# VH-VL binders against Autophagy-related protein 27 (ATG27): the designs that were tried, part 6

Target 1, 150 residues: Autophagy-related protein 27 (ATG27), of Vanderwaltozyma polyspora (a7tfh9r21to170)
Amino acid sequence: LKCANNRVLRKYHIDKHSAKKSVARDTPPSKTTEKWYVNPCEEHPADDIYDGCDKSDDICGIVMVDLPVFNKDPFVIKRIEATDMASFTATEESNALVLRYTGISWGQNMVAANIRYFCDKNSNEDEITSSIWANNDISIIIKGPSGCKK

## First folded at step 1 (VH-VL)

Design o5 (framework fv_olinvacimab)
Fold by ESMFold2-Fast, scan of step 1:
Structure o5 (fold): chain C 150 residues (1-150), chain A 124 residues (1-124), chain B 107 residues (1-107)
Amino acid sequence: as target 1 above (150 residues)
Amino acid sequence: QMQLVQSGAEVKKPGASVKLSCKASGYTFTSYYMHWVRQAPGQRLEWMGEINPSGGSTNYNEKFKSRVTITVDKSASTAYMELSSLRSEDTAVYYCARVPYDFWSGYSKYFDYWGQGTLVTVSS
Amino acid sequence: NFMLTQPPSVSVSPGKTARITCRGDNIGSKSVHWYQQRPGQAPVLVMYDDSDRPSGIPERFSGSNSGNTATLTISGVEAGDEADYYCQVWDSSTAYVFGTGTKVTVL
């Protein structure tokens, strides 16, 4: 398995957890929803995931808008999935475990992603505390047991 | 009407700890991050840390990480900030303030409502 | 660590325009927010996302952000605008960063 074979990741509880988050914002007349699913080790997929994501995804992000006034179905304006990474690096930076992905396909673009894990020994699950997708860069911050050393 | 009401002024000796409270009302407590920001006399605003009341996760400014603890009591819609090993330079007004959850815009992270502040004086 | 620098003070006459600058490396790529703080009071959000006004903030407050400088502009200045003003951004490495603050004095 990917994380067991990685010298840095095998020291962490990251292989036991996945994380997901859905955030909604009201911007009349529209509504914007951002959904993220993160499971870099693929050994512990969530039982319920978002439509448009696959349980085998390392990273899945969906951004959609809803125009209730026009009675149209919600529009997906951005969707990205990273399943079989061309380039993957795990490093330890001060107080964080950092996963760096490069070469994630998004239409005709190549996207890079950084996932930063902070340890929380008092939590039983990972929580996505921040998610940013700007241009061709994704930055996700997760706090929970995955950031803790074995 | 939305309010953030903080506990009263504190006078502490060097080496002591102080625990401040911030009671929220008029909105869904778990829908916004709660932050603590301090301001020493005549100085700039300085971010101390945040908590997500929904998940309970915290993030701290590295400068305060060894001495600060932020907690919440969801049933009371109250956030707490405890600062230990107080020094004279910790004399400041301490504010709680709320931030909307970050969205796909990412950088839209701002403090939309603030508590009235609590003066903490560390006496020699 | 990311730094924001503001002039320490700005003096302006009633009815004139005050401009408060906030300087940071490539600040135009970030969202800048502004707070007003009157003596003895908590800060109040007066501008967010560079140029959006919160409900209740008059149209004479406007904002801009490009390159290395963000600016809060207060036109038709009134005595009640006398306060300290702070800019703020979020940076992925430093988290929440506040400016050094500018004291606006109305004559």
Scores: ipSAE 0.000, ipTM 0.488, lowest interface PAE 13.7, mean pLDDT 83

Design o6 (framework fv_olinvacimab)
Fold by ESMFold2-Fast, scan of step 1:
Structure o6 (fold): chain C 150 residues (1-150), chain A 122 residues (1-122), chain B 107 residues (1-107)
Amino acid sequence: as target 1 above (150 residues)
Amino acid sequence: QMQLVQSGAEVKKPGASVKLSCKASGYTFTSYWMHWVRQAPGQRLEWMGEINPSGGSTNYNEKFKSRVTITVDKSASTAYMELSSLRSEDTAVYYCARGEIAAAGTRYFDYWGQGTLVTVSS
Amino acid sequence: NFMLTQPPSVSVSPGKTARITCRGDNIGSKSVHWYQQRPGQAPVLVMYYDSDRPSGIPERFSGSNSGNTATLTISGVEAGDEADYYCQVWDSSSDYVFGTGTKVTVL
């Protein structure tokens, strides 16, 4: 995304901040590790990104059972702009900055993604407080400086 | 503890439809995907489709997409697979199987139902 | 359409090692899972993510995956290991793909 050229995003400290989350959970009989990477304003691939993610500025989620398998079958959801017939919208809702993507192609599916940013002026880093993929919908909640208005 | 119990054997004529059930117990039904996989006599396993019971979203194998419908009844913890316009080559054992609910490029089936034999003959 | 090819049969003597291969283009970049199916029974997961064993699967079972070939290895083969074995991957264009299957006979 060209965040500086977006009417809503340019009002926020949502620049090249990235948010990462690695969550281990028990999924009987196995254990699962989820890895998330979010950076909507990154225009160029970063030198250091999450292992197994192959594109910067993508929503990248990896779920692995037991031990992590690095650089194996990563899935990435490419950032989609309105110019590519897919919908991207940035809106302001009840103390949150919300980025919505629709029309993301994934195999036989069309996936939608919502990223909700809440301001935390006492933090120097964005924290993913929730990340869920269900019903071909990705819902991510982030708390940090990216949710704060300039 | 964990069980997937499938409906009984079916005998159908060509052109008919069949609807199979798979009742889950011993785990949270909406926390895992449910898949349908079939196996014709002496042949390999063949994936037919999947459903996320939490919201009802589905994905189907292109080979079956025009004929297969997968649904769930969350209150009964039961998944259904309906296959229409049956042909003799649809004679197979049909399995339901549990999978991960997650955004993963690597997916597997950890628990399987006992299977339902569907015979299609005149 | 992504394809996985297995040898149709493998014969092995009790106590020896059976090796079941699964061939696919660049399969080493994918995670391979393996299922055991005894006659008249549903498949059972015996190996997942290339080399991890589910709870209850003996340590005699091991796996590997590199290049164009994944392998399920059963050491110290026992009569109860006689079954059909299927490899499986997920592919973004083909979804869930099963191998052609290998019948392991213990003689």
Scores: ipSAE 0.006, ipTM 0.507, lowest interface PAE 12.0, mean pLDDT 75

Design o7 (framework fv_olinvacimab)
Fold by ESMFold2-Fast, scan of step 1:
Structure o7 (fold): chain C 150 residues (1-150), chain A 125 residues (1-125), chain B 107 residues (1-107)
Amino acid sequence: as target 1 above (150 residues)
Amino acid sequence: QMQLVQSGAEVKKPGASVKLSCKASGYTFTGYYMHWVRQAPGQRLEWMGEINPNSGGTNYNEKFKSRVTITVDKSASTAYMELSSLRSEDTAVYYCARDSTYYDILTGYSAFDIWGQGTLVTVSS
Amino acid sequence: NFMLTQPPSVSVSPGKTARITCRGDNIGSKSVHWYQQRPGQAPVLVMYYDSDRPSGIPERFSGSNSGNTATLTISGVEAGDEADYYCQAWDSSTEYVFGTGTKVTVL
């Protein structure tokens, strides 16, 4: 009960939710698909998890390329996991709950990830509204019940 | 030298509010949570709440949540605790205290390593 | 409903050993900290994370934490050790909790 033992996260509904999103971009002659799974509290993992992720992952990101013109099977060009042993800091910023991960291993690099949760009381599920992976920094924005205080 | 210096004693009537200050020096103010703890005469220490001076994020003891507000002034390296709707039972020495761990560590198990000298608040008619 | 219970008082002769207990449900799974408070003064951290000694605290102070009991041990007690002692732990249901306090008298 990772989040129950965190002084900030205990105040939020984050322990009841996970979020996932798949975004396809048309990059002729290829197609790029970016898949994100976020479950920092590990209490309610998604029923349909992406291949290459684990249900216990705090963060899982997969970027795939599909080259249908060349009759090539889709393949992963980037994959990153912050596992259930990953640590993060949780802070409150203006209208947002922010989780920051540091030291996520990615090949020879260390990656940092910031997840920003905004409250949406009218939604029953968290939605990833933005995901950016630039160099060694990942920024994810989520809107939903996880950003709401108990 | 790391130090927390608190404001002077206060005497208030029931129903009033009191706002206490705690000025930090000798360390990076925004790097550590600040706690407020009170002690009624002859009683145990009682945690009231905490603030992250970097973000302004707060967490309060359920007992005080409706009446307590903790804030910071980063430029002055000062934390404040305001307690409203005072009752005679609020007569106590109020302490500010620094969290022993840097705020970037995921933890709820910190010690309080630096304490202010305390402020006596007397609530009496 | 997490609470930490200490004996109200402990009497000890100079040069002998004082043992102050702090009882709480499954306290051995938590980090326990200890504070010394002299009359009219702010608390002073004398032991943290069960058995670590802060800078400036004499070696005669030691700590342990197992099962349902944490203990602060003061060997070779001196007159200056006379004070109230409080244990402290964090629990998800109550946040930070202090013990009931123990008055140590040296006589």
Scores: ipSAE 0.000, ipTM 0.508, lowest interface PAE 18.1, mean pLDDT 84

Design o8 (framework fv_olinvacimab)
Fold by ESMFold2-Fast, scan of step 1:
Structure o8 (fold): chain C 150 residues (1-150), chain A 123 residues (1-123), chain B 107 residues (1-107)
Amino acid sequence: as target 1 above (150 residues)
Amino acid sequence: QMQLVQSGAEVKKPGASVKLSCKASGYTFTDYYMHWVRQAPGQRLEWMGEINPSGGSTNYNEKFKSRVTITVDKSASTAYMELSSLRSEDTAVYYCARAYSSGWSHYYYMDVWGQGTLVTVSS
Amino acid sequence: NFMLTQPPSVSVSPGKTARITCRGDNIGSKSVHWYQQRPGQAPVLVMYDDSDRPSGIPERFSGSNSGNTATLTISGVEAGDEADYYCQVWDSSSDLVFGTGTKVTVL
């Protein structure tokens, strides 16, 4: 009952949804595939999550690299997972619900994740529209019902 | 604590093979590449190859490709490097090291190293 | 067959600044990492992604990378900094490449 016990999150439909997306990035000379799964309330896990993620993950990210010019097999660079409630904050911006996770282990680095939910009343599911690294922070934008108040 | 512990010193004759082990602890073994690097006495560091423990894919330095094989045992969190057809010039300290990429624009740096295994090849 | 060239040796007095160069074609487009190796010991990462310091490495270590030259700078040099230093990059055609190495002597 992580979201029901949070003063900010209990006002939103976020407890009814999860989001996932696979994004191909062409980063010459490599090609990168990033797979993101977001389920902050843990109450509506997706049935078919990515290999390497757990249904209990609040955030799971997998980065794979394909080096076609080197004739090298695709390989996983990094996996991140966040399930720790102590590293979690939820705040409201003027038109977005913002979740911040800190202390996520990524090699010897600690990274943070910022998830911004924008309300879309015309959609029945959450869609990850953006996933961008800014320094040591991953910034994820989600549009859908989770950004809407109950 | 994050640590790589390597097998003990080996003395071999020319033409023999040697198989070295590198046991990882304190981190998720499948999240990091494992590299093997050697250093002959008084010489520079020389990359031998790498393995992705999650997929099992390997990549080798062309110089060693015909003689080197890198494998992993995921259940034991252990990487292995076997070098065949040993020559006197293969006398070196052999290191395993885990590799990390800080992101999609950066590839490899080795942040945790084993203590090294001395392999002596003498006639 | 990508090559990284370093000066074979650098001599520096205690308290002064040592600069170790790593030269490679268009190295400024790559991420350069640096390792310190004391006699009989395994290498230790002292700089990664051109200019980032690992935990435990003093602030007197700094790095830069532009054009054809990357540089590791050690200010306020101490006797304990005497070691061999290696630069390293990853190259799509040559894989993982180490520099030729520089012996830093503190006199």
Scores: ipSAE 0.000, ipTM 0.485, lowest interface PAE 15.3, mean pLDDT 81

Design o9 (framework fv_olinvacimab)
Fold by ESMFold2-Fast, scan of step 1:
Structure o9 (fold): chain C 150 residues (1-150), chain A 125 residues (1-125), chain B 107 residues (1-107)
Amino acid sequence: as target 1 above (150 residues)
Amino acid sequence: QMQLVQSGAEVKKPGASVKLSCKASGYTFTSYDMHWVRQAPGQRLEWMGEINPSGGSTNYNEKFKSRVTITVDKSASTAYMELSSLRSEDTAVYYCARTYYYDSSGYSREWFDPWGQGTLVTVSS
Amino acid sequence: NFMLTQPPSVSVSPGKTARITCRGDNIGSKSVHWYQQRPGQAPVLVMYYDSDRPSGIPERFSGSNSGNTATLTISGVEAGDEADYYCQVWDSSSDHVFGTGTKVTVL
């Protein structure tokens, strides 16, 4: 996405930042690792992105299940790809910038992604502070300069 | 805490249809795929099909595809399996079972836990 | 179509080790899960992702998977281990595939 041409996004420093985070989840009976990369403007990709993601991805999620004792590659569950989306919306809530992606094909299901940016003027980098699944919706919270108005 | 409770035994005549239920409790119903697996007397476990309770998408074993329909009622946390045109060879214990759902790409739906207690369906003339 | 073959039966004396094999073409590239089924009961998961044990399954149960053979090993066998055992994998063309089953008899 071209953020400079979007009426809401051009008011924020979001075009200068990307964010990534690896999260461990307790998914009984196993454990799962999720790797999230968020780069909605594609103008500031991270130098090192996760294997399986592209620098042009708006959102990339890789889910990996704990490996058994034997040397096996973790299973990579399908990425969230912006090109498969039916809708993108950028809105301002009370104290947050919210991006919503809907109609994303992921395997045989439709998923949605909600990204909430909160301003942190004391930080030079965006940090993913939370990434939570509610069935087919992924909710990602980012705190950093991207949530701050120009 | 996590439980799957199935409907009671059924006796049907050849050519009839049967609809079985599987009620889930103790977990978020829409976060896990629900499957139906049958076992004829003295035979192996045989996968019949699956449903994603969130989106309602289904996938069926080719052997049963023309006769099986799997549905869900999200408000009741209940999955259903209807098998039509019953034959004596359909006499079996039918189980519902859960797989971990993270997406529908296949990897997260690998193992079955928990299982329902099973429903015996007898087809006889 | 992908197929998993198990020996029909395994006999073992109490306190000894039972080994149940599950053979499939290049099964070592897949994740194998194992179920125990006692007469009149639903199957119970006893091993997942080749060698991981669910909570409540004793350490006597272990697993391996390499090449064309996966193995469930039960050491120090007890009378309560007498049951049918099924291996299972997910395959992109065959979906969920169960093995032919192995009856373990403790005598």
Scores: ipSAE 0.000, ipTM 0.513, lowest interface PAE 14.3, mean pLDDT 80

Design t1 (framework fv_inotuzumab)
Fold by ESMFold2-Fast, scan of step 1:
Structure t1 (fold): chain C 150 residues (1-150), chain A 122 residues (1-122), chain B 112 residues (1-112)
Amino acid sequence: as target 1 above (150 residues)
Amino acid sequence: EVQLVQSGAEVKKPGASVKVSCKASGYTFTSYYIHWVRQAPGQGLEWIGGINPSGGSTTYRRKFQGRVTMTADTSTSTVYMELSSLRSEDTAVYYCARDLGYSSSWYEFDYWGQGTLVTVSS
Amino acid sequence: DVQVTQSPSSLSASVGDRVTITCRSSQSLVHSSGNTYLSWYLHKPGKAPQLLIYKVSNRDSGVPDRFSGSGSGTDFTLTISSLQPEDFATYYCQQSYSTPYTFGQGTKVEIK
């Protein structure tokens, strides 16, 4: 077990949850869809995963463009995956669990991802409340049981 | 005490598949990643991919995508690497190697198997 | 992909010589934890590769103290203070900062 073997992560309920989010927005003349899947412990993959992600992914981000042209499928314009082979650290802030991934390959670039988990004892699931992918930095905020100590 | 023992040499024809095994002993099998690295004659070391025996998750070098499959059997503490659609340039010695792989890791490829020669020829 | 490049590709040396091998990465290998994921391996024909140095400067257990690693960011060095007969081999640096893990081209240390 990845998270059970980590001194910081073993203290949290993070091994029991995954999170996913799909956001569609109009970018005329196209439509852009951004999909995120986060499962850092690999022990609780979602039943339905996005096309282009693997259930073993720690982080998966896909940006697709749907062009309103005949006989065309949506195109993937950005795709990133961080697996358990990526370098990461887990640290504790006063009110959040922070996971930082570095060296995630994206074409010829290296991307860093910061995932901040906030505890929500009244929720049975993790929710991605914010996701920003700007240049070579990814910032994801999750609120739910994964941010809570055992 | 830690040992990784690989299966014996293989001779294959182009287009065939080969499955190499790596049996671990002397440590907790699920606590360490296993990677595969090859060396073709006259060439340097080339990383192929790795597997987490605990979750079964894998990561492959892009050039092997669609041709390589790594699996782990926890009941026998054995990792397998299967390479399909073999070509002459796949002739190489294939090694398995142990790695912690996490942020608490202090080692990278600290123990290696003895190697398995795979020859692809008509 | 993060690439690593070694220099020189080969060198000739005598027993007792000080040998220096350099490795340069295309990007910084410094992790947010402060760790730098660069390792050095010794490889002889007919044998498995052997880990010498991990995280830039840490000797693996049983590795003689004549082997030392140094460097930071993108530039790294392996030094053998006094070459022994068993040290004639090919040396590889490796980054494990990001997948795909990549090795340098190798440096062959030959008898002069």
Scores: ipSAE 0.000, ipTM 0.437, lowest interface PAE 24.1, mean pLDDT 81

Design t10 (framework fv_inotuzumab)
Fold by ESMFold2-Fast, scan of step 1:
Structure t10 (fold): chain C 150 residues (1-150), chain A 124 residues (1-124), chain B 112 residues (1-112)
Amino acid sequence: as target 1 above (150 residues)
Amino acid sequence: EVQLVQSGAEVKKPGASVKVSCKASGYTFTSYDIHWVRQAPGQGLEWIGGINPSGGSTTYRRKFQGRVTMTADTSTSTVYMELSSLRSEDTAVYYCARGHQWLAEDYYYGMDVWGQGTLVTVSS
Amino acid sequence: DVQVTQSPSSLSASVGDRVTITCRSSQSLLHSSGYNYLSWYLHKPGKAPQLLIYLGSNRASGVPDRFSGSGSGTDFTLTISSLQPEDFATYYCLQHNSYPYTFGQGTKVEIK
C-alpha cells in the first residue's frame, strides 16, 4: 500500500516483486555468507525468506561467519533491517529507480541504504546484482521488472 | 602469486601533491579493501585510510581529511593515494596493504599482503 | 579515537630468550562476535611490515610457532618463546575494531 500511495513508485512494476540473494565468500580463516532480502512493496513475502529476517522487512541483510578453527556454530556478526516503519524516499535517476532508507540502526551506528532498480524487460524476476557496504551506506543494485515503468 | 606493487620514489617541494600507485595481482581485486600506512623517519606506523575497490568508498584518518584522496581503477587493478599540500613532516615511506574481504566496516582479519613501499621526500 | 599503547618501547635480548610485548587499548577491542580486533606486525628497516597474529591470537600463514598472541578486551600480549636472529625487529599492534585504525607506537627488540 505504501507503494500505491507513493507518486514515484506507483509508476513502476515494483509492487509485484521481491529479491533475495546469498553470497558465500572465503575470508580465511573464516567463511563469510551475506544474505540479502529486499521487498519494499510486498506485505506478505514468501515463506522461504532467510532465517533472521522478518516478513515485515523492506530490506534485510545478514552477514554470517563460519570459523571452523574456533569450533563455533556459524553466527551472525551483522544484521540490518529496514522495516515497513522505516522512512524512505523514492527518486528517479537517468536510468534507475532509487529508494533511499535512512536512520537504520547498525550496532552503535546509524546507516543509510540505497537500492537502485534497473529495468530489464527480458527478465521475469528481480535479481540482486550487487550489494556493497561503504562506510555508513549500503548500496544494493537490482535488475529486473521492478525497474520498468508501467 | 598474490602481490601489491607500488610506484617508485618521489621527491617533492612543500605545497606540491604526490600520487602513489599500488597495483594488485594474483587475486580478485574487488574482493579486498586496500589500506594505506606510512612511516616517517624515526616514527612508528601510521594508518592513513582505506578504500573498497568495488564501490570506491573511502575512510580517512581525520588528520588527512581534505588532503588525501584514494581512488581505484578496476580495469587496471590499481589503487591510488594522492596527498596534497605536502609538508616536510609528510616525508615517509608509504605502504599499501590488502585488508580482508570488506565486512560491514569492521575488519576481523589483519593486513596480510603489503606493497614494497614508496619513499616520498618533501624538501625545499 | 581508540588509543593503543605498547610496552616496553624497546628491549634488549639475546638469541634464545623469551620476549613479551604488551599492547593496551583505551577501549575494549572485544567484538560481540567474541573476537578481539587486534593484530600484530613485524617490521624491519627497508622492508614492508609482515602480519604475525590476527584476531588477537591466531598465527598468520607461514609464521613460526614461537610467536603467540594472547589477551582480550583492552590488554594483549605478543610472546616470542625463543628469540631467533631474524626476530630482531620492531613490533606493532594494530586495533581495527573501529575507524580510525590505530597502531601502537612500536616495540624495538634489539640485540643485547
Scores: ipSAE 0.000, ipTM 0.511, lowest interface PAE 11.9, mean pLDDT 81

Design t2 (framework fv_inotuzumab)
Fold by ESMFold2-Fast, scan of step 1:
Structure t2 (fold): chain C 150 residues (1-150), chain A 122 residues (1-122), chain B 112 residues (1-112)
Amino acid sequence: as target 1 above (150 residues)
Amino acid sequence: EVQLVQSGAEVKKPGASVKVSCKASGYTFTSYYIHWVRQAPGQGLEWIGGINPSGGSTTYRRKFQGRVTMTADTSTSTVYMELSSLRSEDTAVYYCAREGYYDSSGYTLDYWGQGTLVTVSS
Amino acid sequence: DVQVTQSPSSLSASVGDRVTITCRSSQSLLHSSGYNYLSWYLHKPGKAPQLLIYLGSNRASGVPDRFSGSGSGTDFTLTISSLQPEDFATYYCMQALQTPWTFGQGTKVEIK
């Protein structure tokens, strides 16, 4: 009901979907894995979420590095969570639904996150097409039914 | 507020096992690794190992391999460290500590439990 | 294992003194991310250790500005610009680049 009570979000199918994506990169001398989970309405969380994320998270990002040492588990080098307690705003741009989270604690830093939803009527699920973390700002692009109006 | 609360002091005989608990509160339990560190009397800090409470994967220092077992109970937000085949050299204060995240950001121990004294004597 | 060695093992100082503690690693702690995986801790008898510095040079939340970390690769320094009464303690560095995580042997800062 979190999204149903929001004047902007209640017009969209966003309350019925979540999105996740895992990207693996070869970053010599290590290996890096970046995992993102997005579920702003918390109505339909994925059953198979990433280790280190919680079903109550609006946004969860985990960046892990696997150092070049035999028999070592990957270690987290960056992790972020925005729960239902985080403040957010929802706005409509010409072709996108935008959610902005501010006040996310990151050690001594404060981080902002922007999730940009584009409508794709031909998709049955949301897909994270881009995730960028720079200058204490996180930019996530999602394409799917969540960006479509009811 | 983040808190790690450990079980009370233990006195064990050589050859026994001890199981120390570390109950977490004030944060999402499965989102942070928990590590165990000990300090023997008059000595420095020694890392024992760590556990990912999400899934239960563990990493141990080789000298403890076969004697240490770390487990996590997500229903009670509690991590356990069990050390078997105790020797007098295992007499130490045992700490649990959370691995923090701060923008590249793991690999630090940001919140610590109060410590549990384990005394091994005959 | 990556070995971490501190110097000195102990020192005597007075309130207001500048204190410098060094930490030397047997291998470079500089990762491809550009960060050094070395942290510093303060430990007092009867209390839990406390994080002071993470990733070589970043002060942890709530840690006073008099504490600073510097260095890269194999040589690191913790500096206390003006020692306060509450700073008499044992200080430890720790590397977390490679398993096992290893602490230095500690540096005890005692009242002169």
Scores: ipSAE 0.005, ipTM 0.513, lowest interface PAE 12.8, mean pLDDT 82

